VHH binders against Uncharacterized isomerase mll1393. Designs and how they scored, part 27

Target 1, 302 residues: Uncharacterized isomerase mll1393, of Mesorhizobium japonicum (q98kn6)
Amino acid sequence: MQTRNYLLYDVFTTERLAGNPLAVVLDCKGLDTIAMQAIAREFNLSETVFVLPPDNPKHKNRIRIFTPDYEMPFAGHPTVGSAIALAELAGESGAGIFVLEENIGPVRCAVSRHDGAAFAEFDLAKLPEPLQLEADPQAIGAALGLAPHEIGFENHRVAFWSAGVPYVTIPVANLEAAGRIRLDNQAWSELAPRKSEWAFASPYVYCRETVNHESAFHVRMIVPGTPSYEDPATGSAAAAFAGAIMHFDAPTDGISQLWIEQGLEMGRPSRIRLELTVQGGKLASARIGGHAVKVADGKLFI
Key: E = the ipSAE of ESMFold2; O = the ipSAE of OpenDDE; V2 = 0.75 times the mean of E and O plus 0.25 times the DockQ between their complexes.

## First folded at step 16 (VHH; framework vhh_8h63_2)

Design w4 (from u6 with D104E; at its last look DockQ between E and O 0.77; V2 from the best seeds 0.52)
Fold by OpenDDE, look of step 16:
Structure w4 (fold): chain B 302 residues (1-302), chain A 121 residues (1-121)
Amino acid sequence: as target 1 above (302 residues)
Amino acid sequence: ELQLVESGGGLVQAGGSLTVSCAASGFTFSRYAMGWSRQAPGKERELVAGISSGGSTYYADTVKGRFTISRDNAKNTLYLQMNSLKPEDTAMYYCARDDYGRYEYPKFDYWGQGTQVTVSG
């Protein structure tokens, strides 16, 4: 048994009790996978991060990311949250760039402060690519409780994108439509594409109308299952969504920063910043970023 | 209506073999991962084995090398071949459909009524 410090952060928010919650366990040298998994199960958050010394001394830390059930190679809000947490622990007050080692590989993170709030961003390891959607868009909408006329706005249509994790991107008419969606798991499972051997791709619903004027899009992401649940902020989906934006909006060359609001309906408002670098009409690079705020700290006696 | 009906359970001596089957209806069987769970008296239900729609398999450590899960999509049937059975394998065995959510390993819902497997020592 060893005493270890842990931190709780709310990620993709500047407000406590909003955003995506994250546990960060410090000084995890000596913990094996079984122990980490057990601790993650104890916290019972979507993800728990375990901080280790880096393999490369030029990097800041090694982090391992666990759901209550399994280890992940990478995740957005754990990366953002960990970057901010580690920067704060180090007493770094200015903008800084460092590398977090993850199972997926080294992830370059930039940490800064905006209006006093800590902000972190990282480059997408993989740019979004279109996937074939076999399902009928109307059926997709129906599985969410939407009428055909509520699906789509402007030239945006139902699509299937992946930046590593695939999502069915579903444009809807307005906030009212977005707020009314309810996933029919059975219907969804009958028509949705798969993201793995064991699971179906999740719907990522979005509309141009937003609650916050600074947000470019209002989104909801529902994870199918028994029961299904909604995610307050989904970095991987935002990454995939970059593809849809490029395809349908065709932004001009340059750097575009888009704020995506999520989690409002479920009572955990979040904001993800998607930054697109467009060159020659093509997406050259993209970044996911957001704020995080420490909610708690404590000690583990295990 | 979704239905899972298990069969094939019974009494078998330790070291023996048994195959249980599950007939599925009410959903597109071929699109779902399926699996088996078991529950012994006084114990929690535990995952035994899973098979994806594509045929990938998962086994609990306690049954690896002894049990084989398979499926026949044309018959909407799931199978569990159990070899080298032990008394500790005694349980009600339930056929289940995999949770179609986020997991990359079996997580089941919609269990049948189960079939009893009893292994005598």
Scores: ipSAE 0.180, ipTM 0.635, lowest interface PAE 1.7, mean pLDDT 93
Fold by ESMFold2, look of step 16:
Structure w4 (fold): chain B 302 residues (1-302), chain A 121 residues (1-121)
Amino acid sequence: as target 1 above (302 residues)
Amino acid sequence: ELQLVESGGGLVQAGGSLTVSCAASGFTFSRYAMGWSRQAPGKERELVAGISSGGSTYYADTVKGRFTISRDNAKNTLYLQMNSLKPEDTAMYYCARDDYGRYEYPKFDYWGQGTQVTVSG
């Protein structure tokens, strides 16, 4: 039996006790997969990261990412949080670029300091693509507890997008409508496309009206189930949403940076930065980024 | 109202075979992942097999190669073919459904009343 140090970070936030929490377990050489899964279950956070020596000595580290129930090949907030945590442990206060090895492959991370807060970003490996959605927008609205006139704004319509994990992107009229969402699991199960053979795609609700003046959009992401779960900050959904933004808003050529606010209704305010590089009217590349802050550290006696 | 009604259990000699089935009603069967779990006396319930809406299957290591899960969406019926039965397979077998597609892996939160399978040696 030995001890392992761990860190707790809140990701996609500059404030503690907001954002999407992440546990980062250090010095994990010698832990087997069964132990890692048990530790992730003990933390019972969306994800727990296990830090390992890199296979390639030119890379910073290898990381493994676990939910309480299984291992993931890659996930957005664990990548951002790990990049920031590892940079801060190294005592590097300036800009840094390094590679984290993840099961999906090497991930190039850029860490910097903005206005006294650590920030990390990574390039999307896959740009968003549209998927066919056969569900009626009126039925989608009813499954969210909204009337037909509350679905859509401007030219924005319900759509289905994926940059790896697919989401049903659902424009709603304003903050008041977004605040009234209540997912009806039975109704959703009859109309939702699947994100895999095991799971239904989740609704990603958005509107142009925002609480924070710096935000471009206000969003909510709710996972079906009994009870349903609202995620504080969903990087993979923001990546898919870039497709909806490109399709409906058609931003002009150049680089634009958009802050997306999430988690306000469920009580963990979060901010995800989406960077879009547009060339010839098309999305050439995109980045997901955000801040993270250390909340706690400790030791596991395992 | 959701109903899962198992049948086909009974007493079987070790090495024998048995098929259990589950009639499902109260939901659109073809849209859900389905599975079988079992519970022996004094033990916790364990997942035995699962089948997705698209036909992908999962089996616990203790039953791989011996059990086969299948579904007939036209008849709203789930099956478990159990071969080379062992006394350790003795348990109440429960038909199960997923939780509105919440999990990206086989996990089931809704169960029927069960059918008893007893394997003697």
Scores: ipSAE 0.702, ipTM 0.881, lowest interface PAE 0.9, mean pLDDT 92
ESMFold2 (binder alone), look of step 16: mean pLDDT 82; pTM 0.832

Design w5 (from u6 with F27Y; at its last look DockQ between E and O 0.73; V2 from the best seeds 0.63)
Fold by OpenDDE, look of step 16:
Structure w5 (fold): chain B 302 residues (1-302), chain A 121 residues (1-121)
Amino acid sequence: as target 1 above (302 residues)
Amino acid sequence: ELQLVESGGGLVQAGGSLTVSCAASGYTFSRYAMGWSRQAPGKERELVAGISSGGSTYYADTVKGRFTISRDNAKNTLYLQMNSLKPEDTAMYYCARDDYGRYDYPKFDYWGQGTQVTVSG
């Protein structure tokens, strides 16, 4: 048995008890995969991060990301939350750039303070690409409990995008429509494309109308299953969504920052910043960023 | 209505072989991953094997090399070929359907009534 410190952060928010929760376990040298998995199960959060010394001394740390069930190669809010946590632990003030080693590879992170709140962002390892959608958009809408006229706004249509993890991007008419969605698991499973050999892609619903005037989009991401659940903030989906934005909105050359509000309906409001660098009408690079706030610290006796 | 009906269970001697089958109905079989779980008396139900809609397979360590899961989508049927059976394999074997494609690994909902497999020592 060894004592290890842990931190709890709410990510993609400046408010405690909002955003996406994250556990960060420190000083995890000596823990094996079985132990890490067990600890992640104990915390029972979407992700638990285990912090290790870096393999490359030029990097900040190695982090391993676990769901309660399996290890992930990468995830957005674990990266953002860990970056902020580690920066704060180091007493770093101001803007800083460092590398986190993840299973997917090294991830360059930038940490800064905005209006006193810690902010972190990272570059997308993979730019979004369109995938073939076989399902009927009307059927997709129906699987969410929406009528055909509620699907789409402006030129936005149902699409399928991936920046590593595929999502069905579903534009809806307005906040009211977004607020009414209810995923029919059976209907969805009968028509949804797959994101992997074992899993269907999740719906990522969005509309132009927003609760916060500073937000460019209002979104919801629902994971099917028994029971289904909603994610308060989905970085990987935001990354995929960059493709939809490029395709339908065709932003002008330059750098644009879009705030995406998520998790409002489920009571954990979150905000993700999507930064797009557009050159020659093409997406040259993109970043995902957000705030995080420490909500707890403690010790594990394991 | 979704229905899973297992068959093929029975008594077999250690070292023997047995094939259990599962007939599925009430949904689009080919779209779902399927699997087998088993439960011995006094023990928790455990995953034995899984097969994706595309034919990828997963096996518990305890049955690797001995059991083979397969499916016939045209017949809406799932199979488990069990070779080199051991007394420890004695259990009720349940056919199960994927949990609406929620996970990137075998995890199931909707179990059948099961078929008993007994391996004598």
Scores: ipSAE 0.722, ipTM 0.898, lowest interface PAE 0.6, mean pLDDT 95
Fold by ESMFold2, look of step 16:
Parts: C-alpha cells; structure tokens; sequence
Structure w5 (fold): chain B 302 residues (1-302), chain A 121 residues (1-121)
C-alpha cells in the first residue's frame, strides 16, 4: 500500500475555476501503464499528467500524458501546466528554462511570472502545414447550424491545417454566429477530413470579434460525438491556427504575440498566447504559452 | 436510421471455422471505422477486431492470427472470418460502428443486435 501526491491546476487562465483543468500526479516511478490509465480515468479530466524522473539528468523530468481513454505523445495544456507546477514545486517562481521529456521527445519550456501569475511557453516542434480540403461553405454552415454567408470574414476562408494534429479552421462572421453554432454530427461526418485512420478532424471555429479587448481572436473547438465535447482551451489547435493566420493575415516580419480567447461559451474562459516569429515573409518559429494556477492538491491511495 | 444487422452465427466444433457478416445501412458506410465485439455468457462485452475507413486493422491479442476482419464498401458489409475456433470464443458477436469519428483509436459505441457463435468442446 502507498500514496502518491497530486496537484490540480487550471491551465490557460489566471483565475481558478476557468481554463483547462489538469491533474498532475507526482512521484510516479513504479506505476505501470495500466495503473496510469486507470488513474487518468478516475480523474476524468481532459488529461492527467504523471511525473517521472528524467532519463537525462540535465532535464527537469519525464512526463506521461493520458486522457481518460488513452496515452498521448504530447499535448499543449498538459505541457504548460506541468512546466508551471514543477517550477512552483521547486520554489522557482521567477524566470527559468528547462526540458520536459515527453513521448514525442524533449520539450524546452520557459517559465516566468506575469501579472502575479505563473506563465509558461514552449516552442512548436512542428510548424503548421496546409492540408487539402474540399471546402463547401454551404455544407460547412449546415454542419454548424449557420447560413453560408456567416462562414468567412474579410479574406479568411475555411482551411485545413496541422502542426501535428490537424484541424478544420472555420472563420465565422462574428461573436453572434460563433455563439450559435451547434455541431451536427451526421452532417460533419459526411464532409470532414480525417485527422487519422480512426478519427475525423475537429472543427476549430474562429472570428475576429472578441469579448476581451486584448484578444486577437475568439475561438471554439468541438470534438464530434454523442455527445459532442467543447474543449476549454486547445493548444494543438492554436498551433495549427498559426498557419491560417500566416496565410490569411500575412503578418509583417518580426515577432507578434497574439492572445486567443476560448472556452467562453462552455463556461471556462481561457486565453492562449501564440507567438509568431516571421522572417522573410515566412514563419520561422512559433510558441504556445499561457498562465496556470494551482487549484488543489491531495493524495491518492493507490 | 442507423441499422447494423449481423448474420452467419451458429454451432461449430472446436477447431472449425465460421464467418459472420454485418449488413449496415442508414449512414455512409465507407466513412466510418467498424468493428466486432463479443459478449460471452456472464462476461462483459469486449472488443475483438476493428477496421478503419482506410482499411487498417486492429485485433485483440486473444484472437490475433485466428480472426480476420474485412469490409466491402460497395456492399456496405463488414465481415469477421474466424478460424481455429475454441470454446472460449463462444459469445454473442456484435457488429459495431464508431461514434462519428471521435476516437483516435479503435473504439465503437453503436451496436447491432448480435449473432450467436457457439463452439462445442
């Protein structure tokens, strides 16, 4: 019989009970994969992280990331949340740089404090690439419960992008349209590209109009299913969306930092910072970042 | 209206072979992953085999090498060829479809009524 400490963080937020929740289970040496999966099922959060000793002693830790149903090689809010949680455990509330070992490989994280809250960011391992999509705004609109004229704004059009996990990026006219969407699973299944052999890509809906004046875009990400699930904050989708921003907005050379608001409609307001480094009209690098706050801690009797 | 209708079950002697099939209707068959699950007497339902929309396959360890899943998209039909059958394979076999492509691994939430396979000792 033994106990393992855990932490609960809300990620991509400066306020508790917002953002994307994350469980971080400490001191996981000796837990096998079956046990980790069962614990993740018990927490029933989007993801649960298991902290292990690093293989390379120069790295901070190894982490493993599980949904309630399977293990992921990498995920955005677990990386941000883990980086902040581990830095705070070490008493490192100021600036710091370290590496987290993830199944996808080593991930370099920068942790700092902004506005009284911890902030972390990491470099995108893969820059966004366009994918082929046969877009029909009428069919896309029908799948979201919107009229065809509500699909698109300015020069932004429906596209398909991936920085690892592909998303269908869907511009909508304004906040009112974004607030009205309801995913029709059957309609979506007839037109959606696949993100893998097993799954359809999810819609990532965005508009220029925002609730928070500091945000560049308002977004929603909905996973198809019965019932469908709206994610509070989706780092991998923000990474893919960087491609749409580069393509349609064509920002000038230099470093741009954009806040993307998500989760407002589903009741967990979140903000993801996307940093774009543009050189010679091309995306040279990008970063995903955000705040996280500790909500609770406790012990597992496992 | 989604319908999954299994057929081809029956009584077979240990070591024998049997093919079960599933006629699917009410959706665009080729766009979904499909699978077979089974429920033995007194046990919970378990995933046996899966096939993606593109033809990639999955098999539970207990049936790997003995069972073959296949699909005919032109006929909207899913098949499970079962060879070297054992008494432990006795179960109700259910045709299954994924939940609108939401899982990035073989998992199925829509079921037919099943077809009984009984393997005698």
Amino acid sequence: as target 1 above (302 residues)
Amino acid sequence: ELQLVESGGGLVQAGGSLTVSCAASGYTFSRYAMGWSRQAPGKERELVAGISSGGSTYYADTVKGRFTISRDNAKNTLYLQMNSLKPEDTAMYYCARDDYGRYDYPKFDYWGQGTQVTVSG
Scores: ipSAE 0.701, ipTM 0.880, lowest interface PAE 0.9, mean pLDDT 92
ESMFold2 (binder alone), look of step 16: mean pLDDT 81; pTM 0.820
ESMFold2, look of step 22: ipSAE 0.635; ipTM 0.851
ESMFold2 (binder alone), look of step 22: mean pLDDT 81; pTM 0.823
OpenDDE, look of step 22: ipSAE 0.557; ipTM 0.816

Design w6 (from u6 with S52T; at its last look DockQ between E and O 0.78; V2 from the best seeds 0.66)
Fold by OpenDDE, look of step 16:
Parts: sequence; structure tokens; C-alpha cells
Structure w6 (fold): chain B 302 residues (1-302), chain A 121 residues (1-121)
Amino acid sequence: as target 1 above (302 residues)
Amino acid sequence: ELQLVESGGGLVQAGGSLTVSCAASGFTFSRYAMGWSRQAPGKERELVAGITSGGSTYYADTVKGRFTISRDNAKNTLYLQMNSLKPEDTAMYYCARDDYGRYDYPKFDYWGQGTQVTVSG
């Protein structure tokens, strides 16, 4: 048995008890995969991060990301939350750039403060690409409990995008429509594309109308299953969504920062910043960023 | 209505073989990963084997090399060929469907009534 410190952060928010919760376990040298998985199961959060010394001394740390059930190669809010947590632990003030080693590879993170709140962002390892969608948009809408006229706004149509993890991007008419969605698991499973041999892609619903005027989009992401659950903030989906934005909105050359509000309906309001660098009408690079706030710290006796 | 009906269970001697089958209806069988779970008396239900819609397979460590899961999409039928059976394999075997594809690994729901497999020592 060894004592290890842990931190709890709420990510993609400046407010405690909002955003995406994250556990960060420190000084995890000596823990094996089985132990890490067990600890993640104990915390029972969407993700638990285990912090290790870096393999490359030029990098800040190695982090391993676990769901209660399995290890992930990468995830957005664990990266953002860990970056902020580690920066704060180091007493770093101001803007800084460092590398977190993850299973997917090294991830360059930038940590800064905006209006006193810690902010972290990272570059997308993979730019979004369109995928073939076979499902009928009307059927997709029905699977969410929406009428055909409620699907789409402006020139936005149902699409399928991936920046590593595929999402069905579903534009809806307005906040009211977004607020009414209810995923029919059976209907969804009958028509949804797959993100893997074992799993269906999740719906990422969005509309132009927003609760906060600072937000460019209002979104919801629902994971099918028994029961289904909604994610307060989904970085991987925002990354995929960059493709949809490029395709339908065709932003001009330059840097665009878009705030995406999520998790409002489920009571954990979150905000993700999607930054697009557009050159020659093409997406040259993109970043995902957000705030995080420490909500707890403690010790594990394991 | 979703329905899974298992068959083929019975009594077999240790070292013997048995094939159980599952007839599925009420959903598009070919779209779902399917699998087998088993539950012995006094024990928790455990995953035995899984097969994706594409035919990739997953096996519990306890049955690897001995059991083979397969499917016939044209017949909406799932199979489990069990070889080199052991007394420890004695259990009620349940056919199950993928849990709406949430997980990137076998996770099942909608179990049938099960078929009893008993292996005598």
C-alpha cells in the first residue's frame, strides 16, 4: 500500500460542479495497468488520469487515461484538465507550452490564464475528414424525436465526420428542438454508422441559436446504450465538428475562435473553444481548448 | 419484439463437445455484435464470447482455444461450439445482443432464457 495524491477537476468550465469531471492521480510510478484500471473504476468518472514521469525529459509528464472500463489513447478533457492541473502544481504563472505524453503520442499543450481562469488548449493530432453517411436524415431525426422540418438550418445538413473519432453531426432548427431530443437507442442502432466494429457512432446535435451570446453553437452529444447518457463536453466531437463548420460555413482565411456550449440541458454547462486556422479556404490546423477548475484534492491509500 | 431463443444445451462428459445455438428475431441481426454469457449457480454472469457484425471474435481467457463463436446472418442465428468441456463450464448459457454499440468491446443486453450446459466430471 502506498499513499498517492489525487485531484478532482471540472473541465471546460470555470465553475465548480459544472463541465466534465476529471480525476487526476499523481505520482503513479509503480502502478500497473490493472491497478490503474481498478482505481479508475473506483472513481467512476468518465475518465481518470494517471500522471507519470515523462519518457522524454523534455516533456512535462506522461499521462495515462482510463475510463472505468478501459484505457484510452487520448481524450480532450483529460488532456485539458491534466495540463491545467500540472501547470498549477508547478506553480507556473502566465502562458506556457509543454508536451504531455499520451498513448496516442506527444501532445503539445498551451496553458494560460484568461481573466484569472486557467485555460489550456492543444492542437488536433488529426484534422477532420468526411465519412460516408448511409442513413436517411429524416430517419436520423426521428431517432432523436425530431420532425423532418426541425433537422437542418441554413445550408447545414446531417453529416458524418471524424477527427479520429467519428460523430454524426446533426444540425437542428433551434434551441427548442435541441432541448427536446431524446435518443431512441433501438432506432439509432438500426441506422447509425459505426465508429468501430463494436460501437455505433454517437449523435452530435448542434444549432446556431445559443443560450449564451458568446457561444457560436449550442450542442448536445448523447452516447447510445442502456441507459444512454449525455456528455457535458466532448472534445473529440468538437474536433470532428470542425469539419462540418468548414464545409457548411466556409470561414474566410485566418484564425477563427468559436465557443461551443454543451451540457446545458443536463445541468453541467460547459464551453469548448474551437480554434480554426484557415488557409486558402482549407483547414490548416485546429485547436481545442477550455478552462478547468479544481474542485477537490485528496489521498489514495492503495 | 426482440427475442433471443437459445437451444442445444444438455449433459456432456468432461472432455466432450457441445454446440449451442441462438435464434434471434425482432431486430436487424446482421447489424449487431452478438455474444454468449454464462452463469453458474452462486456466481455472477460472465462473458464467454463475442462476435462483431463483421465477424471479429472475442473470447474470455477461460474458454480461449476451446470455444468458437460464429454466426449465420442469413439465418439470424448465433452459435457457440464448445470443445474440451470441463466441469467448470457448467452453467446456464445465455445468448445476448450488443448493448446498442456503446462500447468498443463486448457488452451485451437482452439475454434469452438460456440453455443449460452441464459437464460431468
Scores: ipSAE 0.608, ipTM 0.846, lowest interface PAE 0.8, mean pLDDT 95
Fold by ESMFold2, look of step 16:
Structure w6 (fold): chain B 302 residues (1-302), chain A 121 residues (1-121)
Amino acid sequence: as target 1 above (302 residues)
Amino acid sequence: ELQLVESGGGLVQAGGSLTVSCAASGFTFSRYAMGWSRQAPGKERELVAGITSGGSTYYADTVKGRFTISRDNAKNTLYLQMNSLKPEDTAMYYCARDDYGRYDYPKFDYWGQGTQVTVSG
């Protein structure tokens, strides 16, 4: 009989039963890809992580990241959650820097404590770039069930950005407007740009008004489909959104740290920290980070 | 209402060729990825081929080099040309459409009624 230990973490949160859930399966040497995919399907979470020995002994570990349907080369909350989980297993409590090997390549992670809880962050491999958006902003608003006057605030306008995965960034007037959105799949399918040859880009709705006074923005991210799915916390979207922030807010040179709240409407409050390093009016580097907390552990009999 | 209607199935001898087609209606055909799946008796349904709105294609290893997927956006029609047919290709063939562009890979969630292809040795 074989068993494998697993951990369940909630990522981008200091509170259990919030954030974006992550399963972390330990000691995965000897599991093949088919087995990993089947285990990820069993958990049926956004992603499941499989921890392996590193190829380079100077690195902390290798990790593989699976959705229920396929393997990903990299993903934000799995990286944050894995970094914290591995540091806690090792008994580490202070600031630490290590490398996780992911299919995209080595990822440098910093683990520390903020607000009395474990915190991890990693450098963006790719900075956000603007993309051409052909769709009419009024039509985009209508596909979300919003009137034209509810789209935009200050100088912020609908745009299309990518730091690897592209998102349609959609400013809305306030929390009330953000709370009323409902994606019309058919309307969206007629106007959305593509994020890949196979898929439409997802809407990333944001406003300046926030529930938590320390947040810079309130956001929602909805994946089209039947039914549509709202993600509790979306690291790749925060990375793309850094482009919109740079473009519309034009922050001054220096290092700034912004908290982005997400998942409140769908019932899993989450907070993503975006760190921007601005030099000469341009984004020189960026980091995505957040807290994570252990929720459960157990054994798989496989 | 979304409709996918397959036609062109039949009995063919091993080594022969057959084209099946699918008439699509109730949605803007050119905006969606489309595909063909098949189900043989006692087997799970399997994806055979897919084609994006831009014309990029995917083929299962079992049919690569023998089958060709194509689309005619002006006629809202999807095609599968099957050459060098083998008895193992015997199955019900289903036309398929993606789920509003949800997935970054060939995956399809709406299916027609299917057309039977039977290959005798």
Scores: ipSAE 0.639, ipTM 0.861, lowest interface PAE 1.1, mean pLDDT 92
ESMFold2 (binder alone), look of step 16: mean pLDDT 83; pTM 0.838

## First folded at step 18 (VHH; framework vhh_8h63_2)

Design y1 (from w3 with F27Y; at its last look DockQ between E and O 0.82; V2 from the best seeds 0.65)
Fold by OpenDDE, look of step 18:
Structure y1 (fold): chain B 302 residues (1-302), chain A 121 residues (1-121)
Amino acid sequence: as target 1 above (302 residues)
Amino acid sequence: ELQLVESGGGLVQAGGSLTVSCAASGYKFSRYAMGWSRQAPGKERELVAGISSGGSTYYADTVKGRFTISRDNAKNTLYLQMNSLKPEDTAMYYCARDDYGRYDYPKFDYWGQGTQVTVSG
């Protein structure tokens, strides 16, 4: 039996008990996959990160990301949360850039502080691309409990985008409409495109109207299933959503930052910063970023 | 109403073959991944095989090479062809539907009542 320290962070928020929860287990050298999986199940959070020494000494750390059920090659809030956690552990108070090794490969992270709050961001590995949507947009809306007139705003229409993970992007009229959505799993399963042989794409609902004036979009992401659940903050969806923004809003050349508020209705408010670099009318690069705050620390006896 | 009804179970000698079927109703069958699980007395229910809506298949190591899962979407029917049966294959076999496609692997949220398969040694 060994004693290992762990940290709990709430990611994509500056407030405790909001955003995405994350467990970070430190000094995980010597743990095998079975043990890591078991520990992840014990924490029973969406993701648990296990921190290891890097394979490349020029990198900060190797991290392995586990859900309670399986290991992930990459995830947004685990990356952001881990970056911040590791920076804080190192006593790094200034802006810094380092690489986290993940199953997907090396991930460049930038950590900084804004108004005393830790912030981390990473570059999208893949830019968003449009996918073919065969389903009727009105039927898609209906699957969420929305009337036809509540689907869309301005020139935004239901679409299908992927930046590695595909999402059905669903513009809705306003906050009231967004707040009323309820996913009919059966209806969704009959309409939704697949993201894999075994899985349907998730709905990413958004509107221009926001609760916070600093936010550019208000969003909800529902994971279908029995039961379905809502995600407080979804980095991969924000990445895909960058495609929709480019397509429908056609931002001018330069760097633009927009905040996406999420998780408000489900009681864990979050904010994701999406940074777009536009050149020649095309998305040249994009970044996902957010804050994280330590909620707890402790010891794991395994 | 969602319904899965298994059939085809029975007694078979070791080395024999058996095909179990599952009639699905109450939903759009072709949209869902389906599978088979089994439970032997005193043991936990285990995944036997899965098939995606696109036809990709998964098999437990214990049945790989011996069992074949297939589906007929026109008939809303799932099949499991079991060859080279062993006494260890004796179990209640359950038809199962995926969890609305949440996972990138076979994961079920609904089962039928099951059909008994008994393999005599």
Scores: ipSAE 0.498, ipTM 0.794, lowest interface PAE 1.0, mean pLDDT 95
Fold by ESMFold2, look of step 18:
Structure y1 (fold): chain B 302 residues (1-302), chain A 121 residues (1-121)
Amino acid sequence: as target 1 above (302 residues)
Amino acid sequence: ELQLVESGGGLVQAGGSLTVSCAASGYKFSRYAMGWSRQAPGKERELVAGISSGGSTYYADTVKGRFTISRDNAKNTLYLQMNSLKPEDTAMYYCARDDYGRYDYPKFDYWGQGTQVTVSG
């Protein structure tokens, strides 16, 4: 009988039963791709990570990342959660830097402690770039169940940004407006730009008003579909959103660290740390990071 | 209301060819990825072919080189040209549409009542 230990972590949170859940399956040498895919389908979480020995002995581990339906070359919360989980298994409680080998390539992860909790971050491989969008606040408002005057705040306007995965970044007036959005799938499908030949870009709704005083922005990200899915914490969207922040807020040169709160309305409060390094008025680099906490462990009888 | 109506099925000799069609209504056809799935009696439904909104295509390994998916956005019609048919291709063929562009890969969640294709040997 084969058994594999697994860990369950909640990522982008210091609290259990919040954040974005991640399964981490340990000691996966000898599992083939079909088995990994079946195990990911069994967990039925956004992603499941499979930990393998590294190809380069100087690296920490190789990891493979699966949705229930297919393998991904890289994903944000799986990288943060895996980095923390592996550091904690090794008994490393202090600051450290190591490399996780992912199908996209080696990913340099920094693990540390912030406020007494484990924290990990990684550099963005691509900085955000603007994409063309013919904005129509009335149509966007209707697709979200909001009036046109509830779209926008200050100088922030609807835009389309990508740091690999494109998102429609949609400023809304305040928390009350953000709390009332209800995505009309058909209306959205008629106005949305595509993120690829197979999929529409998702709305990334944000406002300046926040529930937590430490947060710079409150956000919601809804994947269209039947049913639609609200993601608790979306690292790739935060990466794209860095472009909107740079464009509309134009932060001064230096390093800025911003907390973005997400998932509150859907019941899984999350916090993503976005670090911006600005040089000469332009974004020189950025990092996505967050906390993660262990929720459970167990054995798979496979 | 979303409607997908398949037609063009029938009985064909092994090695022969057949085209099935799907008339779509109730949505903006050109904005969605479309596909064909099939199901033989007692077996699971399987994805056969897909075509993106921009015209890129996907084929299952079992039909590559033999089947061709195409779309006519002016007529809101999806086609599957099936050549070199084998008895193993016998199945109910279903026209399918994506779930509001949810997945960034070929996956389809809405389909019609199907059209029967029977390949005799």
Scores: ipSAE 0.691, ipTM 0.881, lowest interface PAE 1.0, mean pLDDT 92
ESMFold2 (binder alone), look of step 18: mean pLDDT 81; pTM 0.819

